VHH binders against o13842. Designs and how they scored, part 28

Target 1, 320 residues: o13842
Amino acid sequence: MYETRDLTGNAGKPVDTNPWPNNSKIAVSFVVNYEEGGERSLLYEDEGFETFLTEAGLMPFPNRPVRERSIESCFEYGSRCGFWRILNLFKKHKVPFTCWAIGQAVEKNPVVVGAMEEAGCEVGSHSHRWINYEGVPPETEYEHIKKSVQAIQKASPSNSAPRSWYTGRASLNTRKLVCQVYKDLGLPQPFDSDEYNDDYPYWVADPLASKPGAEDDKGLLIVPYTLEVNDMKYAVAPGFCNSDDFYTYARDAFDVLYEEGLEGAPKMMTIGLHCRLTGRPGRFRGLQKLMEHITSKEGVWVATREQIAQAWSAKHPYKA
Short names: E, the ipSAE of ESMFold2; O, the ipSAE of OpenDDE; V2, 0.75 times the mean of E and O plus 0.25 times the DockQ between their complexes.

## First folded at step 14 (VHH; framework vhh_7d4b_2)

Design x3 (at its last look DockQ between E and O 0.01; V2 from the best seeds 0.00; counts 0 for: pae E 14.6 > 2, unsure alone 58.3 < 65, placed apart)
Fold by ESMFold2, look of step 14:
Structure x3 (fold): chain B 320 residues (1-320), chain A 127 residues (1-127)
Amino acid sequence: as target 1 above (320 residues)
Amino acid sequence: QVQLVESGGGVVQPGRSLRLSCAASGFTFRYYAMGWYRQAPGKQRELVASISTKGGSTNYADSVKGRFTISRDNSKNTMYLQMNSLKPEDTAVYYCAKEVSGWYSSGTYTESAFDYWGQGTQVTVSS
């Protein structure tokens, strides 16, 4: 796995059959990351405090083995306020999102899973902790993957296990470990989003197959994610200074892909959001404008990643 | 508040060309798709052409494909319609229109996709 890189993809060719329902020109996946309670903290026996993806993360002091309440408070805004503000906007427009939910964050605030299910949103897994899994022993990463699935399922009023997967800061072992955990739990193989390299889903060989192309190779569907049409750019440089920066960038990305769809190359687009970032009122205005723009267009399908994966698979099945 | 002002209409012989302009103000022009509509005497208003926010995507009514070209200049807040090989059937009042905000729809573009209209400019193609 990862022995070579696929630098070719589809070589710029459009797919031969539009997989999107009602001949839609674009499929749009909004993603809400729910990470609050999974981040590093001495409270959770970590070695230091979390600094990534907050407005406080550029503090002038080196990370130290202390609690940093300002940063913890910024995360708490996400779970206390930002999540609900974002959820209410999607409910108002009656369109769904997919959540990347951290297992430990769900354990510490399980009501969010039921709220998302009631709103018609998909709850996927973001693994158990919000940490860098590179260098984590494979046995430990396996257990984190399993814990996250179980935590989400336990919190789910419908007892649903996550069907979509995104680790983010993954190891080279992550993809195979995720597939192995799902197999061991008797669950259908998840749709994997730990790629950033295309504007449509695509198949790779099943990591658990004896070899690529063998009879036991059922494939693994990749549904790419994004680090560029992503509100993380409020908190990293060079990034967004204000909500109009986020709005105009995301709108322009949407317009390009929508226009390509009108010309016969229908694609998908992902928009990545974080409760503690876009949930702030000043940043939230950018999401409001984007929602107005997207929902004003004809031929747009806003869907969960599971729905996108299923529509794609129906028209473009795996060829072992 | 939203202002759309069409210009460039007139009387012209069949086979000739005409260029319409739409000057926009009162909103952030580059954020919205725009369209040209026309209404001939006794007929319903119909979509002639539409253009995305940056001009990378255009759509045309079948009756004008290959003859009309829609374009925009976001630095001047202006949209254009180049009309070549004009026919008597093109005689109509031509209206500039701005994309609606906040309404979700799927399917083909309709008049409901636009919420503000100009006063129109008359185009007459006759001998």
Scores: ipSAE 0.000, ipTM 0.110, lowest interface PAE 14.6, mean pLDDT 88
Fold by OpenDDE, look of step 14:
Structure x3 (fold): chain B 320 residues (1-320), chain A 127 residues (1-127)
Amino acid sequence: as target 1 above (320 residues)
Amino acid sequence: QVQLVESGGGVVQPGRSLRLSCAASGFTFRYYAMGWYRQAPGKQRELVASISTKGGSTNYADSVKGRFTISRDNSKNTMYLQMNSLKPEDTAVYYCAKEVSGWYSSGTYTESAFDYWGQGTQVTVSS
């Protein structure tokens, strides 16, 4: 699957001069990663505490088999306060986001799924645990994928299964396993966002096909994600030091893409968010300013990732 | 993957009622606006009613306002068209339609705004 890399893409050529509804000049996808309750902890039989994307940044000491309550409580802020602050902002502006929810997190706070659905947001899957799946046995990852789908669907008032998938710290097995699980569950094929390599959605071969290009190759849609226009940068060095850093970077990214759209190459933009990060008041101001900036522009389509996927697929069906 | 299956059509006398259903699958139903269209023999397909994703905003053709009601149940992935006070001029094949991208603009849509259509269900109003 990953034996070869496509380093060419579209070779700088716009794939579509009008890919989005209403002749929009840009499709903006906000993503809210809901991870709180899915992080590593001895409480969840992990070997240590969570060290990724915390207020502490890079821990000055190695991970050890103890509970770090400070870390746990920071994650709790995400689910208790941050998430709702973010959700209210989107409700206020009448625009949706896509949530990538950790299955275990949803199990611990299922009310968030209903709230997102009520707000018109998409709920996708972030797998079941917020861990690095590289090195995890495929059988285990398979179960995590399945459990996450079921957890989200169970928490959904509409019994909706996630159609947007993003593991993040994925293994080379993840893409195929995800497709397999969905097939086994009798669900439609999801679209995949475990790529960061394009400004457009694009197709890859169906991981479950007998052979790429074969009759049973139905393709797999990739909707690329981002690690730079992402509030995760608050938790890394040199990273964002304040909300102005985040806002400025995101604004600049938007402006560049928006201008390209005006020039005849409308693209998509992704903004990644985490409840415990941007959800903090000191960082939340950046998102507020960004929202004002983006929504003040004409020809901006703030969409769920599924909406983007559907819009793209309608005009650009997979050709095996 | 996407499927739309209409049901509930039939032959009725003027003044009677029918209720059409559209069962949707293959997509997250609540994310997309839906609509009913109809096509009478020798006529172009026309919008009958549309319904939004969130707030239940609805739009109706003038000819059916006050008589028809479009609704949806997102928990069942189903859209409905309650047709009351049916008239002979309502005779047509009725089609269920899915919006292309989930973009909701004032609840009004053209045929080009939809990417999937059902097979249609015949409604005949005659004395």
Scores: ipSAE 0.032, ipTM 0.406, lowest interface PAE 4.2, mean pLDDT 92
ESMFold2 (binder alone), look of step 14: mean pLDDT 77; pTM 0.791

Design x4 (at its last look DockQ between E and O 0.05; V2 from the best seeds 0.00; counts 0 for: pae E 21.0 > 2, unsure alone 62.8 < 65, placed apart)
Fold by OpenDDE, look of step 14:
Structure x4 (fold): chain B 320 residues (1-320), chain A 127 residues (1-127)
Amino acid sequence: as target 1 above (320 residues)
Amino acid sequence: QVQLVESGGGVVQPGRSLRLSCAASGFTFSYYAMGWYRQAPGKQRELVASISYKGGSTNYADSVKGRFTISRDNSKNTMYLQMNSLKPEDTAVYYCAKEVSGWYSTGTEVTSYFDYWGQGTQVTVSS
């Protein structure tokens, strides 16, 4: 799957002058990562506490087999307050986001899935645990993938399975395992977002095909994600020091892409969010300002990632 | 410019049927969920039915389930509402509606927001 790298892509060529509905000049995808309750903790039989994307930033001391209540309670803020603050903003502006939900997190707070569904948001899967899957046995990851899908589907009032997949800290096995699990569950193939390398969706060979280009190669759609227009930068150094940093960066990214769209190359933009980060009042202002900026422009399609996937695949079907 | 034009309304006796149509233009019809709303005199506008962008998923108000059928023909940019077994309580202005950004995208999605409306067509059920 990763034996070769495509470092060329579209070679700077405009792939499609009108890829989006209503001649939109940009497709904007907001992603809300819902991780709270899926982080590492001794409560969940992990070796230590969570150290990734916390208020503490880079921990000055090694992880220890202890509970850090300060970290736990910060995650709890995400699910208790941050998530709802974010959701209300999107409801207010009548635009959707895509959620990548950790399965375990959903099990601990299933009401969020119904709320998102009611708001017209897409609920995708972030796997079952919020961990690094590199080095995890594929059998274990398979079960985590499966459990996450089932957890989300169970929590969904409409019994909807996630169609958007993003592990994040994925292994080289993740893509194939995801496809396998969905096949085994009798679900349609999801689209994959564990790539950060393009402004357009694109196809790769079906990981379950006998070989690339074979008759049974139906392709796998990639809808790229982002690690730069992402509020995770609040938790890294150097990163965003305040909400203006986030807003300014995101605004600039939008403006550049929007202008390219006006010039005949409409692309997609992704904005990554975390409930416990942007959900804090001091950081939330940045998202508010960004929303105002984006929605004030004409020809902007704020879409779920599934919508983007559908729009793209309709015009650009996979050719093995 | 988004345009939604309703037709097919009229005056009918209870138990009769009507078929409403909504002709859509000014947007990529097949990318958006659509819906029917109605507003009776002195009442709030309410959702009657909605349909996903591909037509694979539908939602109905409890009051019309089993009697009304929403459908669409994306090749014609048209949405329909087949109304059977009409009741006096169904008397209202019926409005065609377009979803905001087309996130009604899955075969199982049944909820969406709507922001564009037609002028409406009057349906009157009376003996």
Scores: ipSAE 0.005, ipTM 0.225, lowest interface PAE 12.3, mean pLDDT 91
Fold by ESMFold2, look of step 14:
Structure x4 (fold): chain B 320 residues (1-320), chain A 127 residues (1-127)
Amino acid sequence: as target 1 above (320 residues)
Amino acid sequence: QVQLVESGGGVVQPGRSLRLSCAASGFTFSYYAMGWYRQAPGKQRELVASISYKGGSTNYADSVKGRFTISRDNSKNTMYLQMNSLKPEDTAVYYCAKEVSGWYSTGTEVTSYFDYWGQGTQVTVSS
């Protein structure tokens, strides 16, 4: 897998069948990352403290084998306050999101899964730990994938396994390992979001097939994610200085795709959120503004990634 | 385009067995969990059994556990329900059902969503 790159995609051609319900001009996926409790810490026997997507920005000192309680405290804000503030906004507007849930974070605060399910949101998997999986041995990554599925399913009042998958900092082995774990657990293959390269879902060959196009190739649906329309840009450079920066950027991305849909090329858009980042009151105002903008428009379908995948695959079945 | 055709129903005496079949077409059968539902006169349709897309996981209503066995043959696009030790309370129309979100769901939970139904096959258990 990855021996070549697909630089062509659909070569700029619009898809020939609008899969979105009610002839919607855009499908919008809000994503809430729930990572708090899965990040690096000596408390979890990691070799240092977490330095990515924190309020501390780029630390002026090298990472050390110590705990940084201030960083841990910022993550705790996400689980204690930010998650709930964001969830309540979506409940108020009666639209769903998809959660990328870290398995260990769920184990340490399982109540969030039931709260999301009750609100009509999808709980997908973000693997077991919030770490870089490049360089993690394949057998260890396999175990992490399995643990994350089990943790989410155990915390689920409906006993539901996650249907959508995103690792983020993935290895070259991740996609195949995820499919293998799901097969070994007797679960349908998940939707894979470890791509950032298109504005609509698309099929790739099943990583578990004997070869691409073979009789056993049932395909794998890719539902792309985003690192640009993403509140992580509050914590990385060049990034957002305030909530108006986030709102303006996300609004403009939405407006471009919405206008393309009005002109006959309906697509999807993802908006990535983190509990500890946008959950802060000053940043939260940007999300409120964005929600009002998006939900006020006609022909907009705000949906979970599962719903988007279902609608897409019904109109665009895999052709092995 | 989805088509589900049940067969194998009939009238039998208590304690006997029947085997129901569901022939599926119009979709990629191996991508979807499948289920058997039944509906007695004046009752809600109830899930009897469900089976994951590869057959590795099954679920049963309490009233049929140990007596009924669900199975599937993906090479023949067919699902089965082996019904042993039949009781008069098993009298119902039995429906084959396709899960709405196949490879999105295990299909082994009683509350799974199913969006297509066959026309049903009557099972009558009477002395």
Scores: ipSAE 0.000, ipTM 0.115, lowest interface PAE 21.0, mean pLDDT 88
ESMFold2 (binder alone), look of step 14: mean pLDDT 79; pTM 0.803

Design x5 (at its last look DockQ between E and O 0.03; V2 from the best seeds 0.00; counts 0 for: pae E 15.5 > 2, unsure alone 64.6 < 65, placed apart)
Fold by OpenDDE, look of step 14:
Structure x5 (fold): chain B 320 residues (1-320), chain A 126 residues (1-126)
Amino acid sequence: as target 1 above (320 residues)
Amino acid sequence: QVQLVESGGGVVQPGRSLRLSCAASGFTFRYYAMGWYRQAPGKQRELVASISYKGGSTNYADSVKGRFTISRDNSKNTMYLQMNSLKPEDTAVYYCAKEVSGWYSSGTYESAFDYWGQGTQVTVSS
């Protein structure tokens, strides 16, 4: 699947001059990663505490088999406070986001799924544990994928399965395993966001096809994500030092893409968020300002990733 | 499936008011401009009013300016037409319409629509 890389893409050519509803000049996708309760902890039979995307940044000491309560409680802030602060902002502006929810996290706080659905947000899957899946046995990852889908569906008042998939720290097996699990569960094929390499959705060969281009190749839609317009940068060096850094960067990204849209090349923009990061008051101001900026513009479609996927696939069906 | 259902029509005397509603479903309502059309017997269908997707911009036919007000509630997927100071010449079937595309860099919306409701009869007579 990854034996070759497409480094060309569309070769700078506009793929579609009007891909979005209402002739929108940009599709903006906010993503809220809901990870709290899925992070590493001895409590969850992990070998140590979580070290990725924490307030501590780079840990001053190596990971060890102890519980680090300071880290745990910071994650708890995400689920107890940050998530709701973010959700209320989107409700206020009457725009949706897409959530990528860790299955285990949802199991520990299922009320968030209903709240998101009520707000018109999409709930996708972030797998079951917030871990690195590279090196994890495929059979284990398969179970995690399945469990995450089932956990989200169970927590959903509408019994809705996630349609958007993003593992993040994925393995080379992830894409195929995800498709296999959905097939085995009798669910329609999801769309994949474990790519960061384009401003447009695009198709790849169906991982479950006998071979690319075969009759049974129905394709797999990729809706690219982003690691740069992402509040994860608060937790890395040099990263964002304050909410102005985040706002300014995101604003600039939006403006560039928006202008390109005005010039006849409407693209999609992704903004990545984490409950425990942007959800903090000192960082939240940046998101508020960004929301005001984006929603003040005409011709902006703030959409769920599913909506983007639907709009794109309707005009650009897969051709094996 | 896109659905538009009009309501609020009826028979009124000149000078009276009516309020029409359009309930929309089957599409992301808040991302599309909406409009009202009307068709009188023996006449062509004509645009009465249109409203942008956020409601920030409105357009009216000259014949209804100052009398009619178009509005929308995106939280309810509903569009409205407040019709005041009704005249006999306002008698027509009124249709709700959904935009196909309409946003331009100038901030204006095109009056092109692809879906229509069944219509609601408005009759103004003494």
Scores: ipSAE 0.011, ipTM 0.241, lowest interface PAE 9.4, mean pLDDT 92
Fold by ESMFold2, look of step 14:
Structure x5 (fold): chain B 320 residues (1-320), chain A 126 residues (1-126)
Amino acid sequence: as target 1 above (320 residues)
Amino acid sequence: QVQLVESGGGVVQPGRSLRLSCAASGFTFRYYAMGWYRQAPGKQRELVASISYKGGSTNYADSVKGRFTISRDNSKNTMYLQMNSLKPEDTAVYYCAKEVSGWYSSGTYESAFDYWGQGTQVTVSS
């Protein structure tokens, strides 16, 4: 897998059939990453404390084998306050988001799954722990993938397994392992967002097929994500200093893609959010402004990633 | 082990209604998109309607839109097709089908469906 790179995509050509409902000019996916309770901690027998996407930003000294309660406390804000503040905004505007939930985080606060389902939001999987899976043994990663699916399904009032998948800090084995776990559990193959390389969904060969293009190749749908229209830039450098930086960047990205849609090339856009980051009141103002901008426009479809995947694949099925 | 069993076909007069059922077993029904196809004498099999695995998205052939309604009950592993205002051109064998991908596809590609029922005859004539 990954033995070649696809540097071509559509070669700059728009797709020939608009899959978005009501002739929409853009499909917008808001993603809420629910990670709180899955991050590194000695409490979970990790080797140190969490240092990624925290309020501590650039760390001036190496990680140590201790607990950092201040960092843990900031994550807890995400689960205790930030998640709910964000959910309430989406309910107010009557549009959904997709959540990628860490399985361990769900186990420790399962009520969030039902709350999201009741609001019409999609709950997908972010694997079991919020760690870097590069270097994790494949059998351990397999077990994490399985645990995350089971945890989310168990917490789901409708007993729904996740369909949307995103690992983030993935290994070269992750995509195949995810497909294998879903097959072994008797679940339909998920669609995968561990790509950042296009404004359209697209198909790749089924990682479980005997060979690309074979009769057993049912394809795997990729629904790309983003690391740039993403509130993680509050916590990395160079990044966003204030909520207006986030709002202006996301608005401008939206306006460019919306204008391309008006000119006959309707695309998708993703906006990445983290409960502990944008859920803070000062940063939340940027999301409020962005939501007002997006929901005030005609021809905008704010949808879950499942809805985008269904709409797109209905018009652009896999041909192996 | 995968089984799809259609029922509810029959002979009816034009303008009347029928309701088809598809009982599914041998797989986890609620995780897969499903479809109804039909084949009239001398014609190729064609999509009639399809439904996503949660039932939130449906699609219909233009010839049946507004007259037919697809639905599913995931607690009973059953899919339905309510056929109102039947016309003689609706006469066909109707097939229940399970999608490979587990979500709704265009339905014009029969390769998107990996298992088919035996079919049930619907005849609309006076």
Scores: ipSAE 0.000, ipTM 0.260, lowest interface PAE 15.5, mean pLDDT 89
ESMFold2 (binder alone), look of step 14: mean pLDDT 79; pTM 0.806

Design x6 (at its last look DockQ between E and O 0.01; V2 from the best seeds 0.00; counts 0 for: pae E 20.6 > 2, unsure alone 64.4 < 65, placed apart)
Fold by ESMFold2, look of step 14:
Structure x6 (fold): chain B 320 residues (1-320), chain A 128 residues (1-128)
Amino acid sequence: as target 1 above (320 residues)
Amino acid sequence: QVQLVESGGGVVQPGRSLRLSCAASGFTFRYYAMGWYRQAPGKQRELVASISYKGGSTNYADSVKGRFTISRDNSKNTMYLQMNSLKPEDTAVYYCAKEVSGWYSPSGTYTTDAFDIWGQGTQVTVSS
């Protein structure tokens, strides 16, 4: 699939029809990553401990066969405290988020799925483990994808399978494998967020089709994600030093896209959050400020990724 | 006091096979990546093959790919090297090695410095 790169997109042209409801000038997708319990650990027969996206920063020698309880404790803060603090803020403002849920993390704390559904949030899949899938055998990745869908559906009070997908540290096989798993399970094809390359959804050819444009090509909707309007930058360099840095960056990104929408080019924006990062009180202030800013403006649609995908595809259907 | 004891070496004719074993004691074998190295006279030790602690990732030197297979049995604290289609160039002392520090590679590749606990070696001689 990835033999060529699409450097053109829509060539800077705005879409001809605003897909957002109520003539909204921007669609805003808040994303909460729920990863706690899926990370590397000797408890899970991994080769070492996790070092990515924690308060501890980069740790030397991550593949030593030991447990690093300080790192595990940082993740536990996310599931014990941070998740709930963030969820309560969204409930207070009565706006939804989409969760990228790691299947194993859900298995180890299933109550979070019901809590998110009751709050009107979408639970998507982040695959089964929080690891780098490059180099994982395709058969193993297939099974992880399947297990994540099943774990989320089992924990769901409405028995809902995830409709939105994001792996993050994906392989070149991931997109096709995800589509294959959903087909094999008899589920509708998911909306794919393993791209970072545009400010609106767009269609690509169905990776399972015999060829692009064939009768079996039903398309695949891409709903891009973000690595820059993302609280991971608290834990990676160069990054955010304090909550005002996060707030200012996210606010400015929102204002730019909102102003483009006022001028006739309505787009979408994603804001990525992690329970163990923004859930810390000092960082949480930045999210509070951002929420006040966004919810104070007219013509803003805060929506789940499924809602954004559905609104987009209704106005811009795939041409078979 | 970690001990690694190699066995299975010997003299063999070109084209034949040998199987090396490495018996481990004094540490919890299943927690560590393992490797086979070899050293011919006058040469530096070179990595022959390595294996992750669960056996899911393996790595081989280009000179032995397709001919040698590394494996482990964590229930017996033993690592193996199956050496098929042996060549005179394979003549060397073969060493079993245990990871003591370093970074895990997704492909199971390790630097020589990541394996600093070594056995006494077993001689493999391939001659007509």
Scores: ipSAE 0.000, ipTM 0.114, lowest interface PAE 20.6, mean pLDDT 88
Fold by OpenDDE, look of step 14:
Structure x6 (fold): chain B 320 residues (1-320), chain A 128 residues (1-128)
Amino acid sequence: as target 1 above (320 residues)
Amino acid sequence: QVQLVESGGGVVQPGRSLRLSCAASGFTFRYYAMGWYRQAPGKQRELVASISYKGGSTNYADSVKGRFTISRDNSKNTMYLQMNSLKPEDTAVYYCAKEVSGWYSPSGTYTTDAFDIWGQGTQVTVSS
């Protein structure tokens, strides 16, 4: 599956001069990662506390088999306050986002799924635990994938299963396992966002196909994500020092892509968010400004990733 | 919650005028194109008129061109439909519509697919 790398892509050529609805010059996808309650903790039988994407940044000390309440409570802020602040902003502007929800997190606070659904947001899956799945036995990851899908579906007032998948710290097995789980559950194939390598969606071979290009190869749609236009940079070095850093960077990214769209190459833009990060008042201002900037432009389609996937697939069906 | 509340409907004789209003809330009104739909008995809902978010561009169904005028006041979060020279065939429930979330048309033209939320509707009856 990953034996070869496509380093060429579209070789700088525009793939579609009009890929989005209503001749939009850009498709903007906001992603809200909902991880709170799924992070590492002794409470969840992990070996230590969470060290990834915390207020502490890069910790100068190693992880220990103790509870770090300061970290836990920061995550709690994400679910108790940050999430809702973010949601309210999107509701105010009446634009959607896509949520990648950790299954365990949803189990601990299922009300968020209903709230997002009511707001017109998409709820996708971030797997069940917020961990590195590299090195995790496939059997375990399979169960985590399954549990996450079921948790989200159960929490959904409409009993909707997630169609957008993003593990993040995925293993080489993740893509295939995800497809397998969905098949086993009798669900339509999801689209995958565990790639950061393009401004357009694109197809890969169906991981469950007998071989690429075979009759049973229905393809797998990739909707690329981003690690640079991402508020995760608040929690890494050198990172963003304040909300202006985030805003400016995201604005610039938007402007560049928007201009390219005006020039005949409309692309998609992704903005990654985390409840406990951007959800803090001091950082939230950046998102507010960004929202104002983006929504002030004509020819902008702020869409869920599912909408993007649907639009792309309609015009660019998979050809085995 | 997005709310669209239509008003101004009623029963009028042919040739008369009505002015419909749509009060919008629950979203940033000034960012979205708005539209009017209507649905006559036994017919499909159809787009009657649309207006861009700034009000600079308007579109009309052929059946109402020259008779209907769509406008908006972004300071009041209100959209209007001035209906002149009403005909019996204009009889329908008229619905205020909001542009699809985050969908801003570069051309200022909107199709039926551009809208996804409607109000409860207001009845307009044109009869002698």
Scores: ipSAE 0.000, ipTM 0.216, lowest interface PAE 14.7, mean pLDDT 92
ESMFold2 (binder alone), look of step 14: mean pLDDT 79; pTM 0.800

